# VH-VL binders against o27280: the designs that were tried, part 65

Target 1, 266 residues: o27280
Amino acid sequence: MDSMNVPEVLEIKRIVEESESVKTFIFSWDFRREVRPGQFVMVWDFRDEKPMSVSLIDPVRSEIGISIRRVGEFTDRVHGLSEGDLLGIRGPYGRGFELMGRDILLVGGGIGMAPLAALADEATARGMRVDALVAARTADELLFLDRLEAAGVNISTCTDDGSCGFKGFAHERLLTLEENHDMAAVCGPEPMMFQVMRILDERDVPAQLSLERYMKCAVGICGQCCLDDTGFRVCAEGPVFWSQELSRVREFGRYRRDPAGRRVPW

## First folded at step 3 (VH-VL)

Design n47 (framework fv_marstacimab)
Fold by ESMFold2-Fast, scan of step 3:
Structure n47 (fold): chain C 266 residues (1-266), chain A 118 residues (1-118), chain B 112 residues (1-112)
Amino acid sequence: as target 1 above (266 residues)
Amino acid sequence: EVQLLESGGGLVQPGGSLRLSCAASGFTFRSYAMSWVRQAPGKGLEWVSAISGSGGKTYYADSVKGRFTISRDNSKNTLYLQMNSLRAEDTAVYYCARDSFYGSFDYWGQGTMVTVSS
Amino acid sequence: QSVLTQPPSVSGAPGQRVTISCTGSSSNIGAGYDVHWYQQLPGTAPKLLIYGNTNRPSGVPDRFSGSKSGTSASLAITGLQAEDEADYYCQSYDSSLSGSKVFGGGTKLTVL
């Protein structure tokens, strides 16, 4: 119980290089604290802490994995660590994905495939049929293809530059694919998620979308957590929201808020 | 391993009705959208209708819209096609087919012959 | 009339390469929809040969390959064998009007 609000110092058991910019850090985990796909942890390098989605949940091996993309000072320092080094882990936090029906679609962009890879493992273990649309700027940035294939997932890829699969964006590829899904889970850049959500709404497919910028709302840090453009605050833990919850947020996919509350384009 | 078996075909007068069935086995039926595809004697393939895995969404070719109804019973692993107001142009072998994620038909039944003639 | 155009017939000798074209428009292949190919042997149901433009189902020989460019797709058969004599159909999706799955008119392959 004492460890719920304080980072646990955990040893990095294994590091998997997913791409030139992404690594998965694997830790032993006590599953007396349940972890579900779509939840995140706060990663502390003893100087700063950042929210990171859980990308591997393995109760059989008693391990969790956290996939981290190199994008700044914190992630640069973490990427410099080796197996045997220590990190502080606090959590898990947030609302995870809910599985419904038998046929699910996953749509992931870049590092957004991390929480979806964990979801794919759970869905396939339950005997569900999983189709995944994996999107990135280039072929080298497509993530978890081997892991998804090993799990029996049907994979379609797209890259902005056409270096692998369909040449174009995720929503453009989605328009060319079959409509055989009971639900969808979506994670990636917010403009991508907005376009995908619109298509799924037209197809009457209920969708869950994971919003990175709202992860801190789930732990009670709240300065920028207004979701309703009418001034109404939607009190949800995040980071996972149903498409019906997001359909009322005019800013979703178009704008973000700066510290002064001004609308800023993505 | 995957098997689709059609039944219900036969000879019918113009304006009549028939109900086709397709018994599925060897896979989790509820997890796949299913289609009916027909082929008139000596002619090519024509997609007729599709139904989602849950049965919540149905699709029809313009040539049969309003006359044909696709349905499924996932508890019995059975696909149906109710054909009303039949015309001579509906004469064909009707195939039951399993839809894939890409929109292809990865397994087909052997077909059942529907003849609409006076 | 079909919205995807195939040659009505193609012929080749054993061991040769044969290519079957499938020509569409901006509302189907040109819109980015995948092309699939089926083989129908005399007196039998169609069998999937190629899905998603280039992919082969388990059990389909390497001799069969698919490609797609612009508004058209092609099925190539190398090392032609007598048992390849069949009708071949391309299939895609057309987004115009109500949208529907569409087949080409079919190509009869004769192996002499």
Scores: ipSAE 0.048, ipTM 0.552, lowest interface PAE 6.9, mean pLDDT 85
Fold by OpenDDE, second read of step 4:
Structure n47 (fold): chain C 266 residues (1-266), chain A 118 residues (1-118), chain B 112 residues (1-112)
Amino acid sequence: as target 1 above (266 residues)
Amino acid sequence: EVQLLESGGGLVQPGGSLRLSCAASGFTFRSYAMSWVRQAPGKGLEWVSAISGSGGKTYYADSVKGRFTISRDNSKNTLYLQMNSLRAEDTAVYYCARDSFYGSFDYWGQGTMVTVSS
Amino acid sequence: QSVLTQPPSVSGAPGQRVTISCTGSSSNIGAGYDVHWYQQLPGTAPKLLIYGNTNRPSGVPDRFSGSKSGTSASLAITGLQAEDEADYYCQSYDSSLSGSKVFGGGTKLTVL
């Protein structure tokens, strides 16, 4: 077994309050172990283990950040932790985003902005023009705006209630924006991603989308994260997929598997 | 530095045709939608036509539909506007403009004058 | 005649604050489409002044500000300077015109 599959116990170096429900936990990282935006790690609180996207990659400070939304028992416990506390981290796993071209569009919804924020940092560091459509239900749930702005990202916001930016959904806002990008990266609620992908396809903009599925092993063995028809394992072949790949996935935007393996609608 | 340079303007009789060109430099041309915007002497700005980065989508103002054709050659970094069945009301300075992410025009050429007169 | 309505002219003395309105409808500004502003100095091509309702491109002084509410937008210029004398145009998108980008009629700003 690869040593990367053994959780490394790491100290929480600092915690950033992103919103009322989202915290970013920062850890020291040995960058001899490569990590890419779009990849995830398994976070172990010594009771349970959950996959989390990497939201910060800082080779200068030798740090990574993991943004976690408070949504259940595991995340409740993690959100109760303080700087100096310990977590087990193993990984990184999965296929990350690829950067191509000069101009990139990011479309993110809610916590889906986590991996995209990391991608934005890399893209801007490479001198790419980065436009980001950041969507959330309300203004208070918009993530990483200051960070993105500081990085030189052009931001368009979208909120369901219109409390900030465009009132409506991300795909609706996207229709009002130009198609001048070499590629797009998308992450958020799957219904959002589905609609966004459709528009990007019509515009002939190559798109990568990050999927979320129930993961257990993270190493492509258990099959819990398999996508119907294709057999794609989100933890191994993903979580980042090209739109052409997802076009082959029947369940995309329609349903997912719960922990018991049952189909549940979005 | 982004540069847009229009050419092809001139004097033409009503019913005649002209083809405008816009040479682009300083950016990845194919990545951007491009537009033509015109301004009649002493008048305001009027959007004329737009084309997507790939060239797959074209858009026209009602005033020029059926008469004007926008196109682009990404290998030459050039935008075109074929104007047929020209009318006196088509007399204007024609600007080449780059479409921005937000739907604005972030860069403009200096324009080329088209005069339709008998 | 223009889809977006602007006052034909506004004027102000140096140092004053002036406002240029841009009135649209439910099919453009009211539909949620962004409003952009352009400055056109005499004998020159238009220049992007404000994009996305409130954003200033690099090089545009903070004396210029944009706002949007309902079916209308506004450009405000504080600390008016002689060099601000120009034509100003608002621009948006209209879904009722087969998806057309639309301009206001323009406003001539005179610095007294």
Scores: ipSAE 0.066, ipTM 0.662, lowest interface PAE 2.2, mean pLDDT 93

Design n48 (framework fv_marstacimab)
Fold by ESMFold2-Fast, scan of step 3:
Structure n48 (fold): chain C 266 residues (1-266), chain A 118 residues (1-118), chain B 112 residues (1-112)
Amino acid sequence: as target 1 above (266 residues)
Amino acid sequence: EVQLLESGGGLVQPGGSLRLSCAASGFTFRSYAMSWVRQAPGKGLEWVSAISGSGGKTYYADSVKGRFTISRDNSKNTLYLQMNSLRAEDTAVYYCARGTWYGAFDIWGQGTMVTVSS
Amino acid sequence: QSVLTQPPSVSGAPGQRVTISCTGSSSNIGAGYDVHWYQQLPGTAPKLLIYGNTNRPSGVPDRFSGSKSGTSASLAITGLQAEDEADYYCQSYDSSLSGSKVFGGGTKLTVL
């Protein structure tokens, strides 16, 4: 049928070490199969398959990049691979970011900077002014600063411990930044995204937020709709949602659901 | 090449009015907040007023609030400062300055002298 | 009465290190607002020297550096040169009384 639903076995062309815990795996890609920032692929190590956001989209070099943080068994195995090794790639899937206006704010936390780095490349290539607030727990967890700087992005950093830039959380830093934007794109831990969204709503800035936990819904793996506290069913296709869509989801920023559908606090 | 070119300064009597202009070139004018910053002879810098890129928000120092009006014409890439009810203490060089996201002023005009004297 | 306080003057000899302080309060630097620094040569418009506490614009020598701690910031100049003789201003944002951009009173650097 659709060739995007069949995994292609691709050779790892290059590996970029972004930090102690994050690597970007780069593959040759046939751009007759469209890929947009905010979309994800399914990465198969011939044992397990996991969704990963696309962090590099380079039609000139015919390459895509996938940034992976080491957090468990699957990612530990993938981090053990070398240039020349093979991975299965299926996709792309999901709703990507939509660009509008002349200036855009990016707010990224940790690995959430991965899809935003790809978006920054597209926005700057289109002549947009791009401002990026890059947040992490510590300085060594800040991602893509050199790449964003090379693209002409205006960067502000914050770390929880104050080891680089503003000492504090992304939403606290955002309150001290003066300019408004035509739109924003936000990706990172859900509690961070909730706080940032609330500030952007108050400033009347339309925002798109990328939620990792909804990636499986976009590929049809999740056949169930989310059920909120009022009994209202929310069926949404991600991973990228507008802030107006997320404002109606009671669990956003408050709790998540396990595989059995039970509420689990953040 | 990014430039700000100022005009409109001069000698004016107390209680009089004056309009300053600042012509911008070499960048997307509407994407930047703009400010006026003044400096009295032999004194330090004083921020006077700011306007958002769209022109939808304006800000004023307490010393000029109600007397000065900042505006912009994005179709002409021009910033304005309408100064009314001028006082001797408003005597200064007035600089047009481009605001950055960090809140700094990265590009400055050459300044235009406003002298309020009888 | 300056919201940001700078020493009115500082002096040094060629090759020496000088520092210029900028003292604020909990409503500006202490609230987390960035500090920026400007150099003004005699008869010229100010030029951005340091932005966002520590960053140098393209073309500014690494002899100039900025730092921030608590309610204060500092500009350090190493390897002092005659051409560094100028007025230096710090600038931040104050959240008091609905907010405004604020400058320090300025520091005249004399290269002896």
Scores: ipSAE 0.173, ipTM 0.597, lowest interface PAE 4.1, mean pLDDT 85
Fold by OpenDDE, second read of step 4:
Structure n48 (fold): chain C 266 residues (1-266), chain A 118 residues (1-118), chain B 112 residues (1-112)
Amino acid sequence: as target 1 above (266 residues)
Amino acid sequence: EVQLLESGGGLVQPGGSLRLSCAASGFTFRSYAMSWVRQAPGKGLEWVSAISGSGGKTYYADSVKGRFTISRDNSKNTLYLQMNSLRAEDTAVYYCARGTWYGAFDIWGQGTMVTVSS
Amino acid sequence: QSVLTQPPSVSGAPGQRVTISCTGSSSNIGAGYDVHWYQQLPGTAPKLLIYGNTNRPSGVPDRFSGSKSGTSASLAITGLQAEDEADYYCQSYDSSLSGSKVFGGGTKLTVL
């Protein structure tokens, strides 16, 4: 076994409350181990293990952040932790985002903004112009706005209920925005990503999309995260995919596999 | 330096045609949606037409639909506005403007005057 | 007949604060579309003053500020200066007009 596959027990250095349901857990990180936006780590609370995207990469402070949304038993336990408590972290895994060009568009929904926030930091540090469309159901669920603004990101918001920004979905807002980008990165609910990808394709904007699937091993062995028709493993070939790759994935935007391997609609 | 330069304006009779051009320089032209905005003498600004960076999408104000055609040649960094069936109310300074992601116009040309009169 | 309604004129003395309103509807500002502001000095092309409701382009003094609430937006100018005498236009997007960009009628600002 590669050393990277053994969880390291790390102390929670800080906890940032991003929203009512989302917390960012910050850890000291040895950057001799490279980590890229779009990659994920396996978080182990000594009972269960879940994949989580890296949302903060700070080589200066030697820290990484993992943003976790409270959605079930595992995340409930993790959200109950305090600074100084311990978690097991192994990774990073998967293919991260690639940056190209000078102008980048980020389109994120809900917790999908986590990896995009990390990407935004890198892009702005490289001197790229970053536009971010941040979507959520309500204003209270919009993530990382202050952080993005501080980084120099141009932000457009949309909410389902219109409580902040454009009233509607991300793809609807995107149709009203200009196409001044060399590349796009997308992460959020798959139905959103599907619609956004279509628009970006029509605009000839190269796009990378981060998928979420049920993952167990994170090393491409168990097959739980395999995508139909292609055999792509989200943990190995992804989670970041180019739009051209996803165009070959029949299930994209249509259905996913549950933990039992059954097809379930979005 | 980022610059837009309009040309092609002039005097034309009602029912006549003109073709405006806008030469762009100092930026990657194909990456930006472009618009025409006009201003009648002593009046306010009126959006006329827009075209996507690739040229695949065009948009028109109701006042000019069916009469005006926006186009672009990205190899020449040039925006065009073909104006047919011109009316007196089309008399205005016509500006070409660069669109931003937000939908604002951050770069404007100096404008070219179009006068429709008998 | 502008989709966005502005007062035809406003005035103020040097050093004062003035506000220019831009009133829209549920199909434009009220829908959450961004509002932008332009300054047009006499005999010149418009200049972008505020974009995305509250953002200032490089070179625009911080005495210019934008806000948006409900179906209306507002441009505020503090510390009014003589050089601020100009026409000001708000601009947004209207979904009811087949996806048209729309301008306000413009406001002439006079510095007394």
Scores: ipSAE 0.115, ipTM 0.682, lowest interface PAE 1.9, mean pLDDT 93

Design n49 (framework fv_marstacimab)
Fold by ESMFold2-Fast, scan of step 3:
Structure n49 (fold): chain C 266 residues (1-266), chain A 118 residues (1-118), chain B 112 residues (1-112)
Amino acid sequence: as target 1 above (266 residues)
Amino acid sequence: EVQLLESGGGLVQPGGSLRLSCAASGFTFRSYAMSWVRQAPGKGLEWVSAISGSGGKTYYADSVKGRFTISRDNSKNTLYLQMNSLRAEDTAVYYCAKESYFGTFDYWGQGTMVTVSS
Amino acid sequence: QSVLTQPPSVSGAPGQRVTISCTGSSSNIGAGYDVHWYQQLPGTAPKLLIYGNTNRPSGVPDRFSGSKSGTSASLAITGLQAEDEADYYCQSYDSSLSGSKVFGGGTKLTVL
């Protein structure tokens, strides 16, 4: 048996308050089970299991971090936990980001900045130039700015309400950023990612995009993610995809699926 | 149906120049990075050079940097490798390869032989 | 100087299991970069066999599988068949070499 398929009960070593709605839970990790930026783990609170992206990878301290936004019953319960409490963790699962070239653009929206923060750490450690466009609805929802600054990342911000940085959406801000990049990594709300992908494709910047809804497909939980309108199967390839592949998926950025499997516009 | 066809190989003297071409079909050429990978007789695979979909970014192995130039013509669906100051150690079969997501070479041409000898 | 180290040869009898190792360093596999595997039949171009550590392209039998741990990766072939006799190459990405794609030295599989 592969150890990644068996939940391990781990003690919460430290909790970092990222914002009023986001916490990072830090655990000791045995790095014989390799973890890469863009991969996720299944977090088990002994009642329900949910996929969560890894937001911190620290082999020197033998720690991983998992950032969780408070959005429902499961995440409310997990946010109520304290240092010393236990969670079940299994994984890692899914495909992580691949780094190429010498400079990278990160475009993150809300909690989508979590897997990109781990990627930023790796890219800077490898000597890459890292530019990050951090987007949120308001200034209070911008995540990981202090961590990115500490890592030497060049940060641009935008907020829908103009409370920090550029007033507007991520793709509008991206149009004002003129520097060439060897690659980009994008994570956030699907409509944002679609607009960003289109701009990067026009600039011929290869981009990798992380889709939360495909994390469940990578472990075989959701059959709807395994098919698209073109007859292409995407199951087990997520959550990270290249922009060239996502441009062929009719649902990307246009539709989501309800519990009955019907298309619903964004 | 993806197809890659290399041409332009042959015998050339040390210090000479040669230009390789790769004709691509069956995919949206502009949307994918392309690479050249070589294999010396009886030896393993060695990545030589890569170019982004637009041609705006190029990458070279240290062994060829300053001597080889990769380029593409997206209107003709053609990849090129201009090889200058050729050395005996450049003797190899040169493969055109399409890059896919995750940095994989999902399709390869049949290769074209370059021999650098007197 | 291959950046990724493979055994130069491996052999097995029909029906046996064989594994081919690919050993890297902290700048490539150890940095988390994916490992891909290619099969090269005599006199032919390489063909993609495994991508992204563990995934099989359409048409590749499930007796071929890949894995990755630490700074190393492995290709496993079960139920060996005569047609598996070929050279096998691992490939990854190395951040220290100007962001270069890197190949292993290759392993010749002989089916006895």
Scores: ipSAE 0.006, ipTM 0.425, lowest interface PAE 13.9, mean pLDDT 83

Design n5 (framework fv_bamlanivimab)
Fold by ESMFold2-Fast, scan of step 3:
Structure n5 (fold): chain C 266 residues (1-266), chain A 123 residues (1-123), chain B 107 residues (1-107)
Amino acid sequence: as target 1 above (266 residues)
Amino acid sequence: QVQLVQSGAEVKKPGSSVKVSCKASGGTFSDYAISWVRQAPGQGLEWMGRIIPIFDTANYAQKFQGRVTITADKSTSTAYMELSSLRSEDTAVYYCARDTLYGSGSYKGMDVWGQGTAVTVSS
Amino acid sequence: DIQMTQSPSSLSASVGDRVTITCRASQSISDYLSWYQQKPGKAPKLLIYAASSLQSGVPSRFSGSGSGTDFTLTITSLQPEDFATYYCQQSYSTPWTFGQGTKVEIK
């Protein structure tokens, strides 16, 4: 309802250090407000608001978690906070992942594993078989392996430098995986997601891809951040899109837009 | 190219209220906040407050808290600033300006301004 | 509130001069600083945002620098249309606050 647009000030209950650059901030949550994997919240530090994917949905403990990578001024400030400090939260917003079939594949790159970790929890709770391909530049940047293993997920890893698992990129590792899946969910750097999508399309595996740059579209603040190629809506509801929708967008995986709306190569 | 068009000049008596409008032309409020800034004759710029229309959330400078109300009508892309209990020192030009939304990346300043509305408070 | 102090309050210059205006914040504001130009009877115009980023359509003779508490606006080769009042503004914390302004007058 309208309560989604009213900021709620919540106390940081617990902080989990996932890696040198990633922390998960955990809050008590009233699950009368439903939260689905793939949805995001607006996190407000009383200066700036940023969209952040929900990475933990735990009705047993009545908690949600938000995983944040340190990449700039806002995230540096938030990383400086302690248990007991306050943050403003609005949401949830956006289209979450849809689960279908019995066997699913998750493909995550870096922090993109955050919303996929929440999805893995839901899928395994429903009795689905979950295979996860977890990709990062180095072994110390692989995220949520302990959570995925505890949930009963079948894990494959790859790192660019070969420090853990397959040496190479996610799409190269995917080509060596033979198992058929009823659906896939993908989240990570846009060029990685584009390559993964193409392979899944060739295998007739329907895929859902989470695009952080379109999170603002769900709350109406993305203005010109739209998918406007032939046959597609100028502003689509995000952040999760089916691969069939993204295949019609010429700029997906190739170009981004600057504040003036001009194309900029990745 | 968006323009902000404000309502016309007003003369008000002390103790009354004034409501100034600011309409977006050639665009919408979708990706922005709207700030209100005033300037008394021969003085500098003073920020009064801002509204984020999509969140229906307004913030005010403490000096104006309780006297100023900023609202927005998203269907008409119009923002309003109402100032009550007017005094002679409220005589100023009032501007609306398109402002960067919280969390939209680097703060990009107030890049589009209305033409200003002169408000004169006299007995 | 964060206080913004400009120096000088006014200056006289000739066409072709290099003009420097400084702005100091009472506490660190990172790069959350914008510069505006205002001509008599007109609304302010954004020149620089994020301390050093030139706004689209603004001539390259304008530049900004600084971070933290100390900031500078520079106009190389002053033109007749540049005689105006200049304001710095912080957006690090509400309320947004402006410097008192620097009037650039013809000599």
Scores: ipSAE 0.000, ipTM 0.392, lowest interface PAE 18.6, mean pLDDT 82

Design n50 (framework fv_marstacimab)
Fold by ESMFold2-Fast, scan of step 3:
Structure n50 (fold): chain C 266 residues (1-266), chain A 118 residues (1-118), chain B 112 residues (1-112)
Amino acid sequence: as target 1 above (266 residues)
Amino acid sequence: EVQLLESGGGLVQPGGSLRLSCAASGFTFRSYAMSWVRQAPGKGLEWVSAISGSGGKTYYADSVKGRFTISRDNSKNTLYLQMNSLRAEDTAVYYCAKTGFYDYFDYWGQGTMVTVSS
Amino acid sequence: QSVLTQPPSVSGAPGQRVTISCTGSSSNIGAGYDVHWYQQLPGTAPKLLIYGNTNRPSGVPDRFSGSKSGTSASLAITGLQAEDEADYYCQSYDSSLSGSKVFGGGTKLTVL
């Protein structure tokens, strides 16, 4: 619909500081525009527009939340805003997560926990048992632990430096955890997601992975959203893919593309 | 019903070797990490070693590193602990334990006694 | 030596409330690692009583509860029964020891 392609100027209702580098911006939302966990919106600061995953979906309060990590000029400017300030929001876009079965595993790395936090809320509301492996480089970058705990999610943490939970990477932690889930959802750095997917495939656990790279174009109008082997357009056909779909993509977890279109190892 | 049954304990002289086994049933063995935990007579619990479900990762307490080797045979649903260069302070009941999601021990075997004495 | 400190013994009368403390440091409980609790009846293997700080396995009565704050955790037992007489152990993970699970020294609960 046309209204999805024109940014709506919304007032920042509340800001939650998730960490030193991550904030969640909360807006009133008209749920006649449906939003699903795993979808993203385009955030416009009246100079630049960037895609951001939806991290909170609350129809009861009529609110959505968008979690943003400070990583560049655009996000640094947005982090400087206060409650009452305005942002343009366009969307939602993309394919969301699909829930199946009774028991779900969430594996999130860093800001990748943002879309998974919204999914945890939906899964819990549906009566599913939710286990979350929350991974980050350091304890300060572990996100949404209090929110997940309050929702009744079973949490395991790991950090690269050992400052909270298991010392090591998400896939190393996963190898030591109980596995009897009906499905998994994974979001984080691509090398992490590739290793996690391989383990879940060995265990015959169907997984959905959110592939956030190349979400720099709106509504799939740019070629950089395409995956090499399949021609999938992340912003139009993703960002969420089942592991069986990604098994057909030679470059997933192995290569990326430079500006000339050449393969570069991770 | 989850069952873990340890065997292979006994009396051994200092410097000797023993191999413990743990037969597992009632769950998908290959999908879970397993551990050995010991308890000296009249003393507390001490974690000894852990192994991932695939067997690709192993972990050891500093007190046994270089002397003990944990392994598993997923085709036989069996966990092993090879104990070399045994010392008097290794005397303990050795428990086989299954790990849960929070890295806790949700099921334990009955234990097998290892006595290191001259 | 134990890296998690528990009182060696605690006592109470039937119907009373007792608490067992588990004191750690910045490298374990203070680092955010979960605390789990085990009950060991005389002559038996340990049994999981509380996992993930506050959760009870199926079959554990609600008079057993766990909590965690800062560098410490506590196990509370309300409505004390004679059958609760046992050794109780806390367990966590220590980041200063690679791959290491650590137990408290244990607390003997005597029901008077």
Scores: ipSAE 0.007, ipTM 0.444, lowest interface PAE 10.6, mean pLDDT 83

